# VH-VL binders against Large ribosomal subunit protein uL1m (MRPL1): the designs that were tried, part 23

Target 1, 266 residues: Large ribosomal subunit protein uL1m (MRPL1), of Saccharomyces cerevisiae (q04599)
Amino acid sequence: FFHTAKKLYADDYKPAAMSSNAPSLTKDQAKKRELKRLVQRKAEAKRPATASPLYMPVTKALRYLRAAEVGRPQSQQTINLTTLVVGERGTAPLSGSVTFPKPLRYIKIAAFTNDESKLEELREKYPNHLIGGADLVAKIKSGEISVDFDKAFATPDIVPALQSQVARILGPRGVLPSVKKGTVSDDISSLLQESLGSMPFRQRGNSISIGVGKCYFTDREILQNIISARAAFKTAVDNQKSKKPNILSKTTLSSTHGPGIVIDFA

## First folded at step 9 (VH-VL)

Design t33 (framework fv_lacutamab)
Fold by ESMFold2-Fast, scan of step 9:
Structure t33 (fold): chain C 266 residues (1-266), chain A 123 residues (1-123), chain B 107 residues (1-107)
Amino acid sequence: as target 1 above (266 residues)
Amino acid sequence: QIQLVQSGSELKKPGASVKVSCKASGYTFTSYAMQWVRQAPGQGLEWIGWINTDTGNPKYAEDFKGRFVFSLDTSVSTAYLQISSLKAEDTAVYFCARDLEWGKSYYYGMDVWGQGTTVTVSS
Amino acid sequence: DIQMTQSPSFLSASVGDRVTITCKASQDISSYVAWYQQKPGQPPKLLIYWASTLESGVPDRFSGSGSGTDYTLTISSLQAEDVAVYYCQQYDSTPYTFGGGTKVEIK
């Protein structure tokens, strides 16, 4: 059995109060209604995934999604994971990063250091990335090299040069290395190894969405990535240390042309 | 390298207890359940149970409830199988093997196994 | 408990032969079956999961098929290194029971 629906029914149903014909509510009535909706959404979040009419085992879901993407360019055959999040008004949105055992995309990085031995090591290990010292900083400042990298890292010794010469170029793009962002380390090799393949996620509205694989990945590779995403989302919930933390709810797998399929996740 | 390394062979008397260790390396320990399987001399494979390495919740086959206990030390990525009140019929090679954390719905086979721990129970 | 009946228990064949091993479940297991290879003195090695999905690194001469209660492991052209005991395992419900095993030897 397969579902062909392209859109899943959301457990976070749109409030009737969004209607232009809705009668006005007192402050007390509005708060009471908001609490009722929150209780309802929390109850829905606790239902087992198998209770959904759109549920199927992940292996079956992957077969269906692959079938829907047959004939599409490989670069566009992404499998997406979307998890609904239930929280009280004013609770901070979930955010964090997940490191996939099987990264979905090539991330281009820039690495800056004045240490010649580190430059030689990094250039050998990462030949398709931008690796350099003061010379690379100068080329970025002059415009000879475009800022087409996704992330940048540095050793402490070159940070002053970065701040004085290219901060106004890299800062607005969010790629200026800083201690606060964890992109500066004397052990730059270990930092690059940990950071490559790391995918950021951030709650938008009531959901978190992230790519977890390509149709040409094996089932095991996709599932390993899904498990990693689950661990990262749970860690983000735990890190809130709130008396009333966000709750991970219904999770779906989808692709560009395939349906949304409910899977077991939280 | 993804690997599970088990403790060495044990020779025990009936009534004693044994604790077998299974140390994981090369992957995130809490992202995979740990299954336990035994094999008596000259016999086939027998499923004992599994433990959720993230929550610590175990699941045992009925024949192994009571005397068999799973535990974890996540700080050193190690799972343990303890057998109390040993009987001669417990003589077997005990294997740990990793599995996906969700159990049945997402079981994709035990892709990495420990080398096995021989437990011999004799008087 | 779901019983897995594996046949034959013993099989002797020549290099290059097509070898077929079967597993019959006592009830419908919805393709939740895996196949393992065990060589003397070694732990089992996963060959196939979900009835027909070949594990990465396993030679393509191995294949799995079946549905409902009846499942088959096939070796299309037996090689000397395939001498081993083969086990099926259902994971439709706990306990995840194994078949009795099939010992494959060269003539």
Scores: ipSAE 0.012, ipTM 0.477, lowest interface PAE 8.5, mean pLDDT 84

Design t34 (framework fv_lacutamab)
Fold by ESMFold2-Fast, scan of step 9:
Structure t34 (fold): chain C 266 residues (1-266), chain A 123 residues (1-123), chain B 107 residues (1-107)
Amino acid sequence: as target 1 above (266 residues)
Amino acid sequence: QIQLVQSGSELKKPGASVKVSCKASGYTFTSYAMQWVRQAPGQGLEWIGWINTDTGNPKYAEDFKGRFVFSLDTSVSTAYLQISSLKAEDTAVYFCARDLEWSGKSYYYMDVWGQGTTVTVSS
Amino acid sequence: DIQMTQSPSFLSASVGDRVTITCKASQDISSYVAWYQQKPGQPPKLLIYWASTLESGVPDRFSGSGSGTDYTLTISSLQAEDVAVYYCQQYDSTPYTFGGGTKVEIK
C-alpha cells in the first residue's frame, strides 16, 4: 500500500518519461506535447478526490500516518500537506501565509512599544514572551537579554529607538521590526494574534507543501489546520493577476516515513 | 439519491415514551455521523446531539442527557431517537441530519436533513 | 456554551433588494459557521459553511463573510423564493448552537 501510494504520488511530479528509443522532438512537436500534457493535468485537477482508489477520509489517513511514525521522535512526527499546482510555464508561483488554529511549534516573540497601556495589555495576554519598551531595547543592547526570539514586532513610536540602538543586533538575525515586513502596527495586539499561528507557504516547482500538524495532535486540530490551509491556498489562487492562472490539483497528506494519501481538499 | 426518511407524527400523553426513526439511503451509513435537532412550535432550532454511526458512541447537549437516547440499527441504515418520560415542553418537530465525514472540506455541518417528525405531548 | 446572537429577528424587503443578516458569537469560533434556510413546513437547507463557502446548488446571490466573533449572510438581490427563516450555527465546539433566526418576508 505504502509503496503504491508513494509511486502514484511520485508519478504526478515526474517529467515526461525519458527513453533512449524516443525520437528527438522538433520545437513545434515539443510545444504541442506540452500543451497536451497541460490539458490532461487540468482535466485531472477537476476530478473529484473520492474517485481516486487511494482516497481516504482525513481521519482514516491520520491513523495510517500515525502508525508509520510509531516509535519515532516527536520532533520528526510532522503531518505534511502537499497540493499539486497546474499552470503554464512562466506563471508566477503561488505564495501566501496560513494562520493555524493549532500552531505546530511554540514561537517566542518580542514586542516593543512605548505605550504603557499596550504594554500592560500585552504582558497579561503573552506572559511567556518578551514585552517591553525602551527598557527592553536597552537590555538587548547591553546583552542582559539574549536574542532567542523567532520574531519581533513594534508600534511605530519605538521604531526609531530600535533602528538606532539594536539594528546591528536584530538586523543580521532578520528580526528587526519594519513597516516593509509588516511587523510594525499601531494595532499590535491583532498583529501578534495573527502572527503567532502564521506559517508561510510558497510554490516550489509544481507543488505547495506545508506542515499541518504533529502525530500527537488530535484529529480535530489537524483537520482545522488543513481547512485553514485550504482557505489560504484558494485565496492565493483567487489573487492571481494572470490571464492563465495556476489552479490547485490533487492534495495528499504524508508524514516523514508514511505514504502519500489522497484527501478531498481542492 | 441521498435521503433521510423519518417516521410519522406522534401524539403522546405526558409520561409516555416515543421512538423516532431516521432511515438513510443513497450513501454508506457508517461513513457519516447523524445529528439530531429539534424545533418547538414557532421557535428556533436547538441541537440535541450526535451519534457516531461507525462506533455507536453518542454525544448529547447537557439539557438532553438522561431522557434522550440515541441508538442505531446499522443492518437497516437507521438511527433512532428515544425520549422517555415525555413532558409538554418536549412538543417539537425532531429532525435527523447527516454530518459530513471528516475531510479537508468540512467539519460536522449538516448537509442532508430528514423531513422531520412532529411529536406532540398533550393531555 | 457559545451563544449565537442573530439580528435582525425580522426583516421585510422588496424583490431585488440587498439584505444582510448578522450573527455574533460570544467567543471566537474560527469561521466554524454554517447558514441554513428554512421554508415553512420544510427542514432546514444548508446554504453556507466555513463562514463563506457556498454549498453546491445554492444560488450565487447568497454569500457569507466574517471572522472571529462577527459573521454575515448576504443576499445580493432578494427573490420571492427566498422568503424563509435563516439560521446561523457555530460548530467550533459542542454543544453546537444556533442563532435565534431571521424571518425574511417580501413587502
Scores: ipSAE 0.014, ipTM 0.412, lowest interface PAE 7.1, mean pLDDT 84

Design t35 (framework fv_lacutamab)
Fold by ESMFold2-Fast, scan of step 9:
Structure t35 (fold): chain C 266 residues (1-266), chain A 123 residues (1-123), chain B 107 residues (1-107)
Amino acid sequence: as target 1 above (266 residues)
Amino acid sequence: QIQLVQSGSELKKPGASVKVSCKASGYTFTSYAMQWVRQAPGQGLEWIGWINTDTGNPKYAEDFKGRFVFSLDTSVSTAYLQISSLKAEDTAVYFCARDLEWGSRPYYYMDVWGQGTTVTVSS
Amino acid sequence: DIQMTQSPSFLSASVGDRVTITCKASQDISSYVAWYQQKPGQPPKLLIYWASTLESGVPDRFSGSGSGTDYTLTISSLQAEDVAVYYCQQYDSTPYTFGGGTKVEIK
């Protein structure tokens, strides 16, 4: 009985060596195939989302995705948005940042300023975060406070202290505030407000994928995050300033264990 | 094994001050925020505020700003609530409670509570 | 501030009865709701968080449901030890406000 089961498995299995023996394409055939695929992808990008058999309105899609995640840990109840991107080979990948009205995760930040009135305001508004001036810089230098924050921001007046005292600690971790990174501003309150909801994105292969909510978020919160993602992706396309920019295509909403559902987005 | 132990009951005159302690054990003190809640006699629960045990930053409800002050002594894993210029209306049981999921998620519900400290303000 | 209106303020039921307690928020609180049980002379005990997630060690006769502004705590088969005051709490935004409480007693 076991012997016949093993034989059936072996007959169904296709080893790598069989695949590697497939006929080779000529250079001309390969180029023609690539152009044909590009034309098909561009045509697909212009199809309305409602034409897809996998299409649902967002609110209906969320109901299915939430059902798939029932009983799962909250850390695994993420709703993901994936947008296909159509572009020619060699076109720079899309990148940017999106600011969500409802952030998906807690990030710990550090904010540095010598201004006492700004310190009072920031400590009240951001009690979960490290807020301080020269005292905080000294505590980081001494090792009294560990560098467990994800991002750091500063006003210009404390930057010299950061560079002289803690650059060798914060620099290697990528969290040293700098003008180039946009993490230094006289209006630090506005910078923190924008940045706490801000998530970077970058095209990988032919898609952009980001989390847009948790199953326990309301439909309204997830929809607002999706709208923000759409605006950010379109801004990234506009910023390419190319005669043949990348095109946003089919957008799918999914969860860790749920199906991929096509939504109206691009 | 995880527990919060509060100081004993206090009887104070109007205008005096009181300092309630909340000693944590069985977990890393600075990994969890400490919340404060009060309950007046025969009444429901009322949120006072919370303090970040790692940064020391407090957050107070508007009704409790001024006379109510949170502080910490991390060397003994203890949080404090100080009330100055006591009024009869401050008579209540004061609870400390641990914030679950501190630092990893924005969840501000209370999984472990102190036993409560009764503060009575009377002439 | 977000107001949490809890009902009923008082209920009496028999052992084995199904009881429900309702909590209504003045605005959408995105399922950031916890339920607590308080017995006389004791601190509150967490029962449920995120509207429907049962805390470890809490009997499965307790359950939570709801979304948006309307939430419920259900005890599927009331036991004698369930005599207590129950509170809902929103933790969507500060100040974190509690409902007025529901006192549950056995007939």
Scores: ipSAE 0.000, ipTM 0.395, lowest interface PAE 15.4, mean pLDDT 83

Design t36 (framework fv_lacutamab)
Fold by ESMFold2-Fast, scan of step 9:
Structure t36 (fold): chain C 266 residues (1-266), chain A 123 residues (1-123), chain B 107 residues (1-107)
Amino acid sequence: as target 1 above (266 residues)
Amino acid sequence: QIQLVQSGSELKKPGASVKVSCKASGYTFTSYAMQWVRQAPGQGLEWIGWINTDTGNPKYAEDFKGRFVFSLDTSVSTAYLQISSLKAEDTAVYFCARGDLEWGKSYYYMDVWGQGTTVTVSS
Amino acid sequence: DIQMTQSPSFLSASVGDRVTITCKASQDISSYVAWYQQKPGQPPKLLIYWASTLESGVPDRFSGSGSGTDYTLTISSLQAEDVAVYYCQQYDSTPYTFGGGTKVEIK
């Protein structure tokens, strides 16, 4: 039955906006084709989710996704949310953080400071997190410590060392502390306390993908997490303050073995 | 202009390794998958696999698992195919080709192709 | 794996002729088939995707049709520049597979 439903979705699915610039076109022709594709994608973003043949109410979608994951290890029973993002070429990608009412997992953090008294306080308070100064920066640079943390924070005094020694390691992972991201503070203890329940998200290509629950969560818990994700994504769009902001488009729920199911989100 | 430009031809001995590059320009690199296709002399096309340029996750055809490895350098919009422990049977033209990543699904036709890299393995 | 059986392997026709190449999948591929043209010394060029959608910039004498397991590429009026090897490819499931190719020549 499940395989039948999954095949039906595959058979009916026609990817939106797959026009591309044809090889051998002039620059003007290629530019016109790209503009046509963008106009089509913007129009499709404004279609109601219910118009999609892949649409289901969230509770019905969750039943299908849970069925796909029966008998699987709990660590692999994640429900993922993927939102397509439509924007003009050169528009900055969306990024931000979401705080879930029902967290999916423990968030590992790293904290950097040259202040020895702060190091002692943080190590006492957060013994399972990476806390250090110049020595921790050196260990990350050498590869002795892997970058397996989800977020990193710093006091201003160690930021120059982070930028000069590990920016090329932490930057691509989106975890380099910066004033712009709000991850640098003299009061690092308060910053860590506020952030421990928070998950980052970042647009990759033309989509944002995050986990919003486990199959063993209740429908209510997953719905609350989806609502939190929606609010965070819309905040990221609003923060662009651009004449040509990115727009949120088709949103799907999926699991490791389940189909992609369109939900009403954007 | 959308282009995929591949590295030059390679002549290798059996047991050596080769790394073929495919540099993309004219589009957002991480919005499209990079696929690899092989063509032995006088033969047809054979799909090797694809790599998701956004996540870095590869998918290989079964016959190519192990010795064939896809990698990326997104900072320079370049994809790589590395073949280790080269055999005479690896002699072929290797093409990279672009596939659409819009929904993170495995439904990719190939709309833009590199010019091909000839790899010759001989003693 | 899905096997793509392409026929004929070779055909010779005159300029202006209607040319038909067929491709049969070993199972239903739900119109996830593309057609490519390859000229000597060149990479393949996409002609058709989703069985019948013409790629931008491709002459409208090329057309695709079919559903389920049986697909066809048609050249309505063969031109000299159409001399090439043509390949079908399914992209319904991995591993993606190609047909054996059809070499088209002018008489």
Scores: ipSAE 0.000, ipTM 0.370, lowest interface PAE 19.4, mean pLDDT 83

Design t37 (framework fv_lacutamab)
Fold by ESMFold2-Fast, scan of step 9:
Structure t37 (fold): chain C 266 residues (1-266), chain A 124 residues (1-124), chain B 107 residues (1-107)
Amino acid sequence: as target 1 above (266 residues)
Amino acid sequence: QIQLVQSGSELKKPGASVKVSCKASGYTFTSYAMQWVRQAPGQGLEWIGWINTDTGNPKYAEDFKGRFVFSLDTSVSTAYLQISSLKAEDTAVYFCARDFEWLLRGSYYYMDVWGQGTTVTVSS
Amino acid sequence: DIQMTQSPSFLSASVGDRVTITCKASQDISSYVAWYQQKPGQPPKLLIYWASTLESGVPDRFSGSGSGTDYTLTISSLQAEDVAVYYCQQYDSTPYTFGGGTKVEIK
């Protein structure tokens, strides 16, 4: 209601407001300002998106963003979603992954294993990707095959060969499989299935930003990706290890040259 | 396959009630609102309303408030239209249809998947 | 309520003809227009949404155009299977409203 928002903005935290001591005034004032700002941000998070002067229905927003990107290379026509996050001190930043129904980018992978049965399985499922064992490692080492893949995965059996033969080639590109990066598994099939189509997100400062489509995607494809992002962000909130979880707030849709448009999301 | 399957035809007397079902399959039921449309014999399409499948909140066109009631059974992915105190003028084919995208409130929606229709005939 | 006036109510054309159906809204509906095709004994089928966006699986001989209050559905080369009643619909505001329909027949 109106009365609830007014009460929050009135700053009813009496105990903090009543304290004053000249030697510690600056710290007391800082704490009071922090509490007041937190109360205001929590109230803002509860406001309907339609109350914003920057609000548009998603389909109308997409029309405006596409217009702003006319004449630009298709590879650069990305639609971005940014959600503000309200949290109290000590609440962990939100992180997770989104599996998009319509991936923004084709991800070419390489998969390495010495297991012949796994090689046959992977070649059947991923015919347009680089799948091989010692033979593939040798071809990368010789330069016969260029490193044009975005991610690489391996079974433990071939990791020593990767480390000794192609670490100087794959390492600088950030695609060398390692246990530390979670790109090594005996169940490589499941690891690949999980990784293809998945996009990580991480809260930076007070927001989460993620690409949700290209201007040449259909409205349906972009909307389905936005829904997937919404579900993933809510899952991340639900999985927090805190008595004071983060709250999803104002969400904005934008493009490289377009305006920031508020949409109904949280 | 995405599909909406409606219950069979009904023949009712004036003053009776009818409950039409619409069973969804092939998609997440609660991610899309369900809209209802009727078509009287030889006439055009007329929008009845929609129901939010996640919250259960309905929206009715003014002419259909009172006797027409939407409900859900999310455990079986089914939406229902109940019409009470049936009149001869209620004779029509009733369609359920999936609203493209309700989760993003303020987005305008069209109907992308339709049920086959349920014929309701009201006669003495 | 927004009134959708559709014309003509009936047309008869030959296979290969260009067919045009118009829809006029009583107020600006900002391109929130869908077009549906209904064949006898079948439910309506979505053809076009957002005034001009073709639904997946719909033949490219169908196209939509228009803005503001005036919208048009065009079939560039009429085929025998296109015999149906066509409806426009606004989804700018509730209650959503349909045009009166256009029955398309082959001569």
Scores: ipSAE 0.014, ipTM 0.468, lowest interface PAE 7.2, mean pLDDT 84

Design t38 (framework fv_lacutamab)
Fold by ESMFold2-Fast, scan of step 9:
Structure t38 (fold): chain C 266 residues (1-266), chain A 123 residues (1-123), chain B 107 residues (1-107)
Amino acid sequence: as target 1 above (266 residues)
Amino acid sequence: QIQLVQSGSELKKPGASVKVSCKASGYTFTSYAMQWVRQAPGQGLEWIGWINTDTGNPKYAEDFKGRFVFSLDTSVSTAYLQISSLKAEDTAVYFCARDLEWLSRYYYYMDVWGQGTTVTVSS
Amino acid sequence: DIQMTQSPSFLSASVGDRVTITCKASQDISSYVAWYQQKPGQPPKLLIYWASTLESGVPDRFSGSGSGTDYTLTISSLQAEDVAVYYCQQYDSTPYTFGGGTKVEIK
């Protein structure tokens, strides 16, 4: 065993020729150092995820996270995704919403329309939700049906009935459909599809964290949710339309008791 | 509903070309790689290759390089397999199947399959 | 290339029997193995991925196990509708390769 080292010639890194008017180290020094560190963080953000010693493919990561949560209550078996965000001073934090194919929480909705074809479609697609027209409005007004739903949506044709008959019941609960709240649409099917899976996200500090599934979800359901989160985060970056937008960096999957595992995402 | 719908059966003479289509629906086309698999009559499954639906970059198994070409039309969420200079040995059912592609270009299992396209090459 | 050797090639069993199909990889595939069921005239159907993870909608009588180079698909109680050809597939590295298949019949 012999130590072998390559000699580095110092003259290869000699100072450049200098002329008059050399600037002094002044108030811009700190700014240049900050820009240099930002460039380094941006370079790190562009490294492939596979270069990380903590990397593994998503499906393998999920297997390890599920193993860590064996025997735990279902309410505590959330798989979280955390993405680091690199940005320059003054760039707005990223925010938006993700529409998940497989929602993490059950929300009960009510949907109101006078259109018979829409009623038939919605009742078939959402059998466990409250779907109806004037009949449903009347049942809510009479107290025959409890207001136990989390959100309500309507087509424009039934809004007058909602305002006149049940505004005093739904208004105080914050679930009265209105154009201003975006809960009224002629295309109620699309509105429900977007809303039932929608989860807001906001950058806190230098990261975005969001639940993407439960351990009892299938790998496919979690992967679909991760793909949706990726698309939404990239859309939020694109919406900045700035010469200096935030960039998505290292992304990890974690669970309550499991390790943080780096995945291919950004 | 997630599905892959393939074009109808083809009967071709040796030396002709065939182009099989695979139309995807119910998911974001460019988020999943498309894999191609064939099955000769009475035989097992044989992997042909995959195509990155986002970049268009293909990967072929060595035995299928040259005459087999993958292509895409992302505007209609459709992948294509073209086979040129057809030989009798190309007679098979050709399947497209969906798989996940990530930035590292690692691929996973095939979770959704097309119904298959029978290509018969005879004189 | 990774070779997948599947056995047996043919299996005949009675309804209610426990059936085991084995798949051996020529090198360590780190549990990147999937199992497919193919019924006559149909495309393959994913049953199991990641060696032991059951695909949604697949009956719980199907299970997968194994690690390294040796993997098994088990049907705990064979049903008439399980008559099919079963294939293992490695997706650890390209080219992805399939086992030769196991034809399961009842008699």
Scores: ipSAE 0.005, ipTM 0.431, lowest interface PAE 10.5, mean pLDDT 83

Design t39 (framework fv_lacutamab)
Fold by ESMFold2-Fast, scan of step 9:
Structure t39 (fold): chain C 266 residues (1-266), chain A 124 residues (1-124), chain B 107 residues (1-107)
Amino acid sequence: as target 1 above (266 residues)
Amino acid sequence: QIQLVQSGSELKKPGASVKVSCKASGYTFTSYAMQWVRQAPGQGLEWIGWINTDTGNPKYAEDFKGRFVFSLDTSVSTAYLQISSLKAEDTAVYFCARDFEWGTYRPYYYMDVWGQGTTVTVSS
Amino acid sequence: DIQMTQSPSFLSASVGDRVTITCKASQDISSYVAWYQQKPGQPPKLLIYWASTLESGVPDRFSGSGSGTDYTLTISSLQAEDVAVYYCQQYDSTPYTFGGGTKVEIK
C-alpha cells in the first residue's frame, strides 16, 4: 500500500511529461495538447476524493503516517498537507494565511518602534520576543544581539533607522520590515496579533503545501488544523475574483518518510 | 506517561512557612513552563503565576508577590512553591500545572496536565 | 486585570439535555480562552483551549465557541458523569484570570 501511495502522489505533483511525439509537433499541435491536458486536470479536480484508490479517512491516514515515522526524531515527524491547484496560464498564484488551533512551531519575532507607550505594551504582551527601538537597532548593528528571529515588524517612525543602520544585516536574511511585505504598520499591536496567530501560505508551482501537525499531536488537533487550512485555501480562491479562477484539486497527507494519502478536502 | 505528583498535605501555624513540591515525569521538564493555581475551600480557581523551567524566571500575579516564591530543581524535574509568613487566608488546595512547550508556533498559556493538589491548612 | 464573568453560577438539567455556559471578558481576549472541568476531590481537567479546540480524550459532546468578549461552552447531550464545576480562563494577558465557575447537576 505504501509503495502505490507514494508513486501516485509523486506522479500527480510532477510537471506534465512531454509526449515522445513532442519533437514532431507543430506549435499549433503543442498548444492543442496543452489545452487537452488542462481539461484533464480540471476534470480530475471535480472527482470526489473517495473515488481515489489511495483515499482514506484522516484518522486512518494518520495511523499509517505515525507508523512510518516510528523511531524518527521529532523534527522529522511533521504531517504535511499538499493541495494541487489547477489554473490557466497567467492566473496569479494563491496566497493567504491560516490560523491553526494547534500551532506547529514557536516563531521568535522582533518588533521595532520609537514609541515608548507601544514598547511598554508589546514587552508586557510578548515577553519572549525582541521588542525595542533605536536601542535594539544599535545592538543588532554592533552584534551584541544575534539575528535569531524568524520575522520582524516595525512602525513607520523607525523604518529610516532600520534602512540606514541594519538593512545590510536584516535584508539578506529576509527579515527587514517593509511596507511592501506588510510588516510595517502604525497599528503594530494588531499586526503582531495577526502574525503570531496566523501562518502564511503561498502556491509554489502547481501546489500549496503546509505542515498541519506533528505525529505526537492528537488526531483531533491535526483534524482541526486541516479544517482551518481548508477554510483559508477556499477563502484565497474566492478572493481571486478572476474570470478563470484557480481550482483546488487532489489533497494528500504525508510525512517525511511516509506515503502520500488522499483525503477528502477540496 | 505524563504526570505531575505533588507533596502531601500540610498543617501549619500562622507565621510559619511551607514548601510544596511538584515532581514531573514523562516529558522533558525544561521544555514546558509550570503554572501554579490555588483554590480556597468552597471557592473557585485563582492563578498565582508561572515559572520558566529552563531559565528559572518567574511571573507572579500582583496579589502573590512577596510571600510566594517559585523555585526549581531541574536535576530531579521538580518545581516548588514556597509560602512564607503564612496567614489563615492562605488555607487552600495548591495545584501545579504544565503550561506551554517551547518550540510551538505560539506559546500556549492554558494548562494541559495538572498535579493532584496539595492541601495547606493554616490554623492557630 | 481582565475580569471573567461566568453565567449561570448553577444549573440543573436532565440527562440528554443541551447545556450552555457563558463567559464574558471585561475586554477583547482574542479567543485566548480555555475551559476546565473539576469534579469533587479532583484537579481541574482541560476541555477546550483557543476558545473552540477540543483537548485530546475529551468527549465530542463538549464544544466551545465565541470571539471577542463573549464565549460559550456547550454540552450537546448531558451525561451523568458530566456533573462537575466548569471554569473558563483567559490567557490573553497576565494575570490569567478564571470565571467564578458553573456548578452543573442532574435533575
Scores: ipSAE 0.000, ipTM 0.382, lowest interface PAE 16.5, mean pLDDT 83

